VHH binders against Abasic site processing protein HMCES (HMCES). Designs and how they scored, part 158

Target 1, 269 residues: Abasic site processing protein HMCES (HMCES), of Homo sapiens (Human) (q96fz2)
Amino acid sequence: CGRTSCHLPRDVLTRACAYQDRRGQQRLPEWRDPDKYCPSYNKSPQSNSPVLLSRLHFEKDADSSERIIAPMRWGLVPSWFKESDPSKLQFNTTNCRSDTVMEKRSFKVPLGKGRRCVVLADGFYEWQRCQGTNQRQPYFIYFPQIKTEKSGSIGAADSPENWEKVWDNWRLLTMAGIFDCWEPPEGGDVLYSYTIITVDSCKGLSDIHHRMPAILDGEEAVSKWLDFGEVSTQEALKLIHPTENITFHAVSSVVNNSRNNTPECLAPV
Key: E = the ipSAE of ESMFold2; O = the ipSAE of OpenDDE; V2 = 0.75 times the mean of E and O plus 0.25 times the DockQ between their complexes.

## First folded at step 15 (VHH)

Design sb37 (from sb0 with S103D D105E; framework vhh_8pnl_2)
Fold by ESMFold2-Fast, scan of step 15:
Structure sb37 (fold): chain B 269 residues (1-269), chain A 117 residues (1-117)
Amino acid sequence: as target 1 above (269 residues)
Amino acid sequence: QGQLVESGGGLVQPGGSLRLSCADAGFDFSHYDMAWYRQAPGKERELVARITYGGTTNYADSVKGRFTISRDNAKSTLYLQMNSLKPEDTAMYYCAAGLEYEDYEYWGQGTRVTVSA
């Protein structure tokens, strides 16, 4: 997973993240650094994306089931990184394999500190190989969406105008992430950055790509992943597996260039 | 899983040079780590050289000082400059791209390099 869409205006995104805390109270996540949120149809690594994380990471005695939403850099910079420029890191941390996450220092250490987050997106993009050509076919991959008319999930057969209207009630994709906090050695603000955990592709996506993000399907999974005060690392890792509850449609090659940021990037072709 | 396209392979005398290229016209790999791997007949695939999205390089001991990996993100092209070639460098050379720690999800079909007298 190396490209997402997260284009919702901040207020729409916030409402889409409504949740229930451990006491059963309905809540909206509280923002940190909301001015750093930059909506885009075409988010690449090293850009900021919104993540959910437990309030307990910021307040010592907070209820660990309460949620903060914050923009974080995509591409985890480990807390132990000693150089001044994060781009000088000697390996890519955009994604983190589920099967080796407990073996790699960059991921094992923040997991031990409970630094689990849920990465938010409209959906993600993958590029299907096309036999006999150098061109790839991009696909937009997202949770099945329920139409207001109860007529079923939104599909590729719907017009572009209908796609624009669906965003008011869009079910955001919720991907399991790990974050870390890096203090620049020469001073400055703490950098919060994340990686997306990846798993083997599910049957439904295997013809598009052989890997997929670890998707947390439903509020129970999201709550358990975030609640590091009550859910151990070992228990949380049981949530990391492929899921079949996903849909997709082919999109235009416009999305290939990460500088293109228009609705055409995710519109069905 | 390859839509990366390697080119530049061929037959060369010991001590000669070749420049391999790896391109994909339809995709932006600028955020990916990229690598050259090789596989000699009857042997397992091995890492030759790696370059991160930030430009940090790493080389197999057998090629240090002789090979140089580089990238041109504007052209979405990866290069391997091979100097002082030896018969032991004879192999199929593959380029790879990835976003995971020490894993590459995109691969080319390979280009053949033969070093013989």
Scores: ipSAE 0.706, ipTM 0.848, lowest interface PAE 1.1, mean pLDDT 89

Design sb38 (from sb0 with E102D D105E; framework vhh_8pnl_2)
Fold by ESMFold2-Fast, scan of step 15:
Structure sb38 (fold): chain B 269 residues (1-269), chain A 117 residues (1-117)
Amino acid sequence: as target 1 above (269 residues)
Amino acid sequence: QGQLVESGGGLVQPGGSLRLSCADAGFDFSHYDMAWYRQAPGKERELVARITYGGTTNYADSVKGRFTISRDNAKSTLYLQMNSLKPEDTAMYYCAAGLEYDSYEYWGQGTRVTVSA
């Protein structure tokens, strides 16, 4: 996973993250650094994306089931990194393999501190290698969506009104992430950055790509992954596996160039 | 449209030089860890050199001092400058890109390098 869409305006995104705390109270996640949120149909590594994490990471004695939403840099910078420039890191941390997460210092240390987050997106993109050609076919991959009156499926949204209706009740993709906090050696603000955990692709996606993000399907899985106050690392890792509850459609090559940030990036072809 | 395409391979005499290129005409690999691998006839594929987005490099012991890996992130193009070539360098050379430590999702089709008199 190395390209997502997360284009919803902040208010729409916040409502899409409505949740119930441990006491059964309906809540919206509280924002940190909302000005760093930059909606885009075409998010690449090193850009900021919104993640959910437990309030307990920020407030001593907070209810660990309460959620914060915060933009974080995609590409985990370990807390122990000693250089001044994060781009000088010796290896790529955009994704983290589930099978080696406990063997890699960059990931096992923050995981041991409970630094689990849920990465939010409209969906993600993957490029299928086409047999017998030198071309790749991009696909937009996302949760199955509930059809609403007059919105139809995403493929039927050919007008501005229809597109607005599609996104009103969009079910956001919820991916398992690990984050860390890095203090620049020369001073400055603490950098919060994350990686997306990856697994082998499910049967439904195997013809598109051999890897997929670890998707947390439903509120029970999301709650358990976030709640580091009650759910141990060992128990949380049981949530990390391929899932079949996913759908996709082919998109145009417009998405290939990360500069392109328009609805055409995810429109069906 | 988007693909990794190697070029620059060919036949050279021992002691000669070649410059390999790996480009994608339609996809942005500037955020990816990129690498050159090679596979000699009858042998397994091995890492030759790796470069991160930020320019940090790593080389196999057999090529240190002779090969230089570099990239142009604005053009999403990867290079391998090969000097003092030996018959043992004869192989198919593959370009790779990935977002995970020591794991590459994207591969090219390869370009052949033959070093012989």
Scores: ipSAE 0.639, ipTM 0.804, lowest interface PAE 1.2, mean pLDDT 89

Design sb39 (from sb0 with Y106F; framework vhh_8pnl_2)
Fold by ESMFold2-Fast, scan of step 15:
Structure sb39 (fold): chain B 269 residues (1-269), chain A 117 residues (1-117)
Amino acid sequence: as target 1 above (269 residues)
Amino acid sequence: QGQLVESGGGLVQPGGSLRLSCADAGFDFSHYDMAWYRQAPGKERELVARITYGGTTNYADSVKGRFTISRDNAKSTLYLQMNSLKPEDTAMYYCAAGLEYESYDFWGQGTRVTVSA
């Protein structure tokens, strides 16, 4: 996973993240650094994306089931990194393989500190190789969408007018992430950065790409991944597996260039 | 599977030079770590050179001082300048790209380099 869409305005995104705490109270996540949130149809590594994480990371004695939403840099900078420029990191940390996550120092250390987060997106993009050519067909991949209490799931077969209205009640893609906190050696603001855990593709995506992000399907999985106060690393990692509960449609090559940031990037073709 | 297309391979005499290129039309690899691998007949694939998204380079001992890896993010192209070529450099050369620590999940189709008199 190396390209997402996360275009919702801040207030719409916040409402899409409504949740229930451990005591059954309805809540919206509290923002940290909201000014760093930059909506885009075409988010690449090193840009900031919104993530959910437990309030307990910031406030001692907080209920670990309460959630913060914060923009973080995509591309984990380990807390032990000693250079002053994150671009000098000698290893790419945009993604983290599920099969080696406990073997890599960059990921094992923050996991030991409970630094689990849920990465939010409208969906993600992947590029399918077309047989007989070196050209690629991009696809936008996302959760099946339920339009209203009287409507079924939305998909590629739905009318164009339905696609304009789905953003009002869009079910955000929720991907398992690991974050870390890095303090620049020469001073400055602490940098929060994350990586997306990846797994083998499910059967439904195998013809598009061989890898996919680890998707947390539903509020129970999201809550368990975030709640580092009650759920151990070992138990949380059981949530990391491929899912079949996704859909996709082909999109224009406009998305290929990460500098293009228009609705055309995710529109069905 | 691979999103990368190699070019620039060919037949060259010992001591000659070749410049390999690796690109995919219109796709932005500027955030990816990239590498050149090679596979000689009857041997396993081996790393030749790598360059991170931030520009840090590393080379196999057998090519240090002779090969230079570079990238042009504006053109979304990776290069390998190969000087003082030896018969031992004969191989299929593959470019690779990845977004994770020491792993490359995107590979090219390969370009053949033959060094012979």
Scores: ipSAE 0.627, ipTM 0.799, lowest interface PAE 1.5, mean pLDDT 88

Design sb4 (from sb0 with E102T; framework vhh_8pnl_2; at its last look DockQ between E and O 0.81; V2 from the best seeds 0.00; counts 0 for: pae E 3.1 > 2)
Fold by ESMFold2-Fast, scan of step 15:
Structure sb4 (fold): chain B 269 residues (1-269), chain A 117 residues (1-117)
Amino acid sequence: as target 1 above (269 residues)
Amino acid sequence: QGQLVESGGGLVQPGGSLRLSCADAGFDFSHYDMAWYRQAPGKERELVARITYGGTTNYADSVKGRFTISRDNAKSTLYLQMNSLKPEDTAMYYCAAGLEYTSYDYWGQGTRVTVSA
């Protein structure tokens, strides 16, 4: 996973993240640094993306089931990193393999501190290799949507109002992430950054790409992953596995250039 | 094809030089870490050199001072400049790209380098 779409306006995104706390009370996540949220149809590593994390990370004695939503840098910078420029990190931390997460210090340490987050996206992109050609076919991959005509609504002309309606009830993709907090050696604001945990692709995606993000399918899985006050690292890692509850459609090569940020990036071809 | 595509291999005499290139049409690897691996006949595939998206490089001890890895993100191309080539450098050379620490999930088909008189 190395490219996502997360284009919803802040208010729409917030409503899409409505949840129930441990007491069953309906809530919206509270924003941290909302001005750093940059909607885009074409999010690449090193850009900021919104994540959910437990309020307990910021407030001592907070209810660990309550959620904060915050933009974080995609590409985890470990807390122990001693240089002033994160781009000088020795390894790529855009993704974290589930099979070696406990073997890599960069991931094991923040995981031990309960630094689990849920990475939010409309969906993600993958490029299928095409036999016999030097070209790849991009696909937009996302949760099955309810009460929406998916095959006809996205990319269908004739009603600009239909684009707004599709997204009002869009079920956001919820991916398991690990984050860390890095204090620049020369001073400045703490940098929050994350990695997406990856697993082997499910049967449904195996013809597109052999790896996929670890998707948390449903509120029970999301709640357990976030709740580091009640759910141990060992128990949380049981949530990390391939899922078949995904769908996809082919998209235009417009998405190939990460500078392109238009609805055409995810429209069906 | 449809993978990363290596080019620039060939037959060269000991002490000679070659420049390998790796590109993919239509895919943006600028945010990926990239690497060159090689596999000699009858041996395991081994890392030759790697470069992060930010330009940090790392080399196998056997090639330090002789090989230089570089990238041009505007051209979506990875390079390996190979100088002072030795018979021991004879192998298929593969480029790789990835976002998962030191694991690479995109691979090329390889280009052959033969160093002999």
Scores: ipSAE 0.746, ipTM 0.866, lowest interface PAE 0.8, mean pLDDT 89
Fold by OpenDDE, look of step 16:
Structure sb4 (fold): chain B 269 residues (1-269), chain A 117 residues (1-117)
Amino acid sequence: as target 1 above (269 residues)
Amino acid sequence: QGQLVESGGGLVQPGGSLRLSCADAGFDFSHYDMAWYRQAPGKERELVARITYGGTTNYADSVKGRFTISRDNAKSTLYLQMNSLKPEDTAMYYCAAGLEYTSYDYWGQGTRVTVSA
């Protein structure tokens, strides 16, 4: 996964992240650094995206089932990194392969500290190889949405009003991530950054791309992944597998340019 | 992501030079690690050189001092300058792009390099 969409307004995004804590109370996640949230239809690595994480990471006596929402840098910078420029990393940390997560210090160490997060997106993009052409067809991949009789496919929103309704009730894609905290050698603010765990693609997506993000499907999976106080690393890793519960549609080549940030990026063609 | 297309391969004499290029029309690889692999007949595919999105380079011992990997993000093009070529460098050369450590998700079709007297 090298491109996502996360364009919802902050308030809509927050509401979409409503959850129940372990006591069964309905809650909204509290924001950390909300000013760093930058909505975009076209999110690339090294940009900031909102993630969910346990409140226990910030408060020593907090209920670990409570959630915080925070923009973090896409591309994990390990805490042990001693260079002043994260781009000098010897390896790419945009994604983390599930099969080698425990073999790589950069991922194993933060994971062992319970630094699990859920990366939020409208969906992600992948490019299918076209036979006979040098061009790849991009696809927008996301959770199936509840078809309201009136709101056809994302493509059928004939009116701005209908489009707004679709997004107001949009089920966000929830991807499993690992985050770390990095203190720059020269001082300054602690950098929070994350990697997306990847797995082999499900059968439905295999014709588009052979790898996919590890998607946490449902509140239980999301809760268990986040709750590092109650759920061990070993148990959490059982949640990491391909899922068939996705849908996709072809989009225009507009998304190919990471600088393009318009609704056309995810619009069906 | 576009299709990675390699070019620049061909027949060259020992001691000669070639410059390989890998380009993807319309796709931004600026965030990707890039690499050159090669596969000789009857041998396994091997890493020749890699360059991170930040410009850090690594080379196989067999090509150190002779090959140089570079990238132009503005042109979305990867290069491999090959100097002092040897018959042992004869192979199909592949371009690769990836976002996860040293694993690559995208591969070109390859360009053939033949070093022969």
Scores: ipSAE 0.807, ipTM 0.902, lowest interface PAE 0.6, mean pLDDT 92
Fold by ESMFold2, look of step 16:
Structure sb4 (fold): chain B 269 residues (1-269), chain A 117 residues (1-117)
Amino acid sequence: as target 1 above (269 residues)
Amino acid sequence: QGQLVESGGGLVQPGGSLRLSCADAGFDFSHYDMAWYRQAPGKERELVARITYGGTTNYADSVKGRFTISRDNAKSTLYLQMNSLKPEDTAMYYCAAGLEYTSYDYWGQGTRVTVSA
């Protein structure tokens, strides 16, 4: 998973993240650093994207079921990194394999500190090798969306008003991530950065690619992954598996170039 | 729209040199870590060299000092300069790309290197 769409305006994104805390109260997540949110149809590694994390990471004795939303850098920079330039890391941290997460210091250490996050996107892109050709077909991959008279399909929208209705009720893709906090050696703001956990692809996606992000399907899974105050690392890792509750459609090659930030990137072809 | 394609393999004498290239027209791998792997007949595929998106390199002990991995992100091309070739370097050489620590999800079909005669 190396490309996502996360294009919603901040207020629409925030409303899509409505949740219920441990006491049953409906809430919206509280933003940290909202000015660092950079919406785009075509997000790539090293860019910022919003994640959910427990309020307990920021406030002593906070209710660990309460959520913060914050933009973080895609590509985890370990807290132990000693150089001033993150590009000097000896390995790519855009993704983290679930089967070796407890063997890699860059991921095991923050995971042991409860630094679990939920990475938000409209969906992600993946490229399929077509049999008998040297070309790759990009797909946009996302949760199945609940149909309504006017909001059930990306391709069904025939006006700007209908397009907004599709996205007003969009179910965001919720991917399991690990984050870390790095203090630059020359000073400045602490850098928050994340990796997306990957698993073997489900049967429905296996013809596109053999790996997929670990998707947290439903509020129970999201709550347990985030709540490091009540859910141990061992229990949280049981949430990490493929899901078949996913859909996709082919898109044009416009998305191939990460500088293209238009609705065409995710439009069905 | 593209996939990794290796080129530059062939037959060389011991002590000779070859330069392998790997490119993917129309897809930008500038955010990916990339690597060269090789596989001799009847053996497992083994790492030869890797290079991160930021330019940090690592080499197998058997090729240190003789092989140089490099990348040109403007051309989306990965290179392996192979000098002082030995018969033990005979293998199919594969280009790989990935976004995970030393795990590569995208592979080419390979180019053959033969060192003999």
Scores: ipSAE 0.419, ipTM 0.747, lowest interface PAE 3.1, mean pLDDT 89
ESMFold2 (binder alone), look of step 16: mean pLDDT 82; pTM 0.838

Design sb40 (from sb0 with Y106H; framework vhh_8pnl_2)
Fold by ESMFold2-Fast, scan of step 15:
Structure sb40 (fold): chain B 269 residues (1-269), chain A 117 residues (1-117)
Amino acid sequence: as target 1 above (269 residues)
Amino acid sequence: QGQLVESGGGLVQPGGSLRLSCADAGFDFSHYDMAWYRQAPGKERELVARITYGGTTNYADSVKGRFTISRDNAKSTLYLQMNSLKPEDTAMYYCAAGLEYESYDHWGQGTRVTVSA
């Protein structure tokens, strides 16, 4: 996973993240650094994306089931990184393989501190290699959405007008992430950055790409991943596996260039 | 597995030079770590050189001082400048790209380099 869409206006995104705390109280996540949220149809690594994390990370006595929403840098910078420029990291941390997460210090250490987050997106993009050609077909991959037509799913058959209206009730993709906090050696604000955990692709995606993000399907999985005060690392890692509850449609090559940021990036072709 | 296309391989004399290129038209891999691997007949694939998205480079001991890896994100191209080539450099050379720590999930089909008289 190396390209997502997260274009919802801040207020729409916030409402899409409504949840219940452990007392059954309905809540909206509280924003941290909301001005750093930058909606886009074409988000690449090193940009900021919104994540959910436990309030207990920021407040000593907070209920660990209460949620903060914060923009974080995509591309985890370990807390122990000693150089001044994160681009000097020796390895890419955009994604973290589930099979080696406990073997890599960059991920094992923050995971041991309970630094689990849920990465939010409209969906993600992957590129299918076309047989016998140099061309690749991009796809937009997302949770199944509530149908607006009796016999149809949201996809290539739907009109552009129908696509515009689905965002009001869009079910956000919720991906398992690990974050860390890095304090620049020469001073400045603490940098919060994350990686997306990846797994082998499910059967439904195997013809598009052989890897996929670890998707947390439903509020029970999301709550357990976030609640580091009650759910151990070992128990949380049981939530990390491929899921079949996803859908996709082919999109235009416009999305190939990460500088393109328009609705055409995710529109069905 | 075929996201990248290598070129520039060929037959050269010992002491010669070659410049390998790796490109995928229309795909933006500027955020990916990229690498050159090689595989000689009957041997395992080995890392030759690696370059991070930020430009940090690492080289196998056998090629240090002779090979230079570089990238041009504006042209979406990865390069390997190979100087002072030796018969031991004979191999199929593969371009790789990835976003996972120490792992590459995008590979080319390879370009062949033969160093002989």
Scores: ipSAE 0.721, ipTM 0.852, lowest interface PAE 1.0, mean pLDDT 89

Design sb41 (from sb0 with Y101F; framework vhh_8pnl_2)
Fold by ESMFold2-Fast, scan of step 15:
Structure sb41 (fold): chain B 269 residues (1-269), chain A 117 residues (1-117)
Amino acid sequence: as target 1 above (269 residues)
Amino acid sequence: QGQLVESGGGLVQPGGSLRLSCADAGFDFSHYDMAWYRQAPGKERELVARITYGGTTNYADSVKGRFTISRDNAKSTLYLQMNSLKPEDTAMYYCAAGLEFESYDYWGQGTRVTVSA
């Protein structure tokens, strides 16, 4: 996973993240650094994306089931990194393989500290290799969505006008992430950055790409992944697996260029 | 459009030079780590050189001082400048791109380099 859409205005995004704490109290996540949130139809690595994480990471004695929403840099900078410029890292940390997460120091250490987050997106993009050609077909991949009418989910058959209507009730894609906190050696603000955990693709996506993000399907999975105060690393890692509860449609090549930031990037073609 | 395409391979004499290119006309790889691998007949594929999205480079011991990896993100092109070529450099050369720690999802089809005395 190396390209997402997360275009909702801040207030719409916040309402889409309504949840219940462990006491059953209805809540909205509390923002940290809301002015750093930059909505876009075409989010690439090194940009900021909103993530959910436990309030306990910021406040001693907080209820670990309560959630903060914060923009974080996509591309994990390990706490031990000694250079002043994160681009000097010797390896890309945009994604983290589930099969080696406990073998890589950059991921094992923050995971051991409970630094689990849920990465939010409208959906993500992947490029299908076309048989007999050197070209690829981009697809927008997202949770099945409920239409406001009695009908089921929206899809490729729906008009562009119908796609403009869906966002007020959009079910956000919730991907398992690991974050870390890096203090620049020359001083300055702590940098929060994350990686998305990846797994082998499910059967439904195998014809598009051989890898997919680890998707947390439903509030129970999201809550367990975030709640590092009650759920151990070992138990949380059981949530990391492919999911079949996903849908997709082909999109225009406009999305190929990460500088393009328009609704055309995710509209069906 | 998301396919990597290598070019610049060919037949050269020992001591000669070649410049390999790896391009994608329609896809932005500027955020990806990129690498050159090679595979000689009957041997395992091996890393030749890698360059991070930020420009940090690493080289296999066998090519240090002779090969230079570089990238031009505005052109979405990766390069390998190969100097002082040796017969043991003969191989298919592949470019690769990825977003994971030491793992590459995107690969080219390869370009052949033959160094013959």
Scores: ipSAE 0.688, ipTM 0.840, lowest interface PAE 1.2, mean pLDDT 89

Design sb42 (from sb0 with Y101W; framework vhh_8pnl_2)
Fold by ESMFold2-Fast, scan of step 15:
Structure sb42 (fold): chain B 269 residues (1-269), chain A 117 residues (1-117)
Amino acid sequence: as target 1 above (269 residues)
Amino acid sequence: QGQLVESGGGLVQPGGSLRLSCADAGFDFSHYDMAWYRQAPGKERELVARITYGGTTNYADSVKGRFTISRDNAKSTLYLQMNSLKPEDTAMYYCAAGLEWESYDYWGQGTRVTVSA
């Protein structure tokens, strides 16, 4: 996973993250650094993306089931990093393999501290290599959406009006992430950065790409991944596996250039 | 099946030079770490050179000072300049790209380099 769409305006995104607290009351996640949120149809590594994490990470006596939403840098910078420029890190940390996460200290240590987050996106992109050519076919991959009206179907939408309305009730993709906190050695603000955990692709995606993000399907999985106060690392890792509850459609090559940021990036072709 | 396309391999005499290229038309690898691996007959695949998205390079001791890895993000192309080639450099050369620590999920099918008189 190396490209996502997360284009919703802040207020729409916040409402899409509505959840129930342990009392059963409807809540919205509380924002941290909302001004750092940059919506885009074409998010690449090193850009900021919104993540959900437990309020307990910021307040010692907080209920660990309560949620914060915060923009974080895509590409985990470990807390031990000693240089002043994150781009000088010796290895790429955009993604973290599920099969070696407990063997790599840069991931094992923050995971041991409960630094689990849920990475939010409209969906993600993957590029399928076609036989007999050096070209690739991009696909937009996302949760199945409930079709309440014709405006609720992205793949069957054939009008601009249907396009505009689909986002009001869009089910956001929720990917398992690990984050860390890095203090620049020469001073400055603490940098929060994350990596997306990856697994082998499911049967439905195997013809597009052999890897996929670890997707947390439903509120129970999301809650357990976030709640580091009640759910151990060992128990949380049981949530990390390929999922079949996913759909996709082919998109235009416009998405190939990460500088392109228009609805055409995810429109069906 | 490889996802990247290597070129530039061939037959060269000891002391000669070759420049390998690795590209995939229509995809932006600028955020990926990239690497050159090689596999000689009867040996395991080994890392030759690595370059991070930020430009940090690392080389196997056997090629240090003779090979130079570089990238052109505008062209989405990876290069390996190979100088002072030795018979021991004879191998199939593969390029790789990834977004994960010490793991590459995009690979080429390889280009053959033969160094002999």
Scores: ipSAE 0.701, ipTM 0.844, lowest interface PAE 1.1, mean pLDDT 88

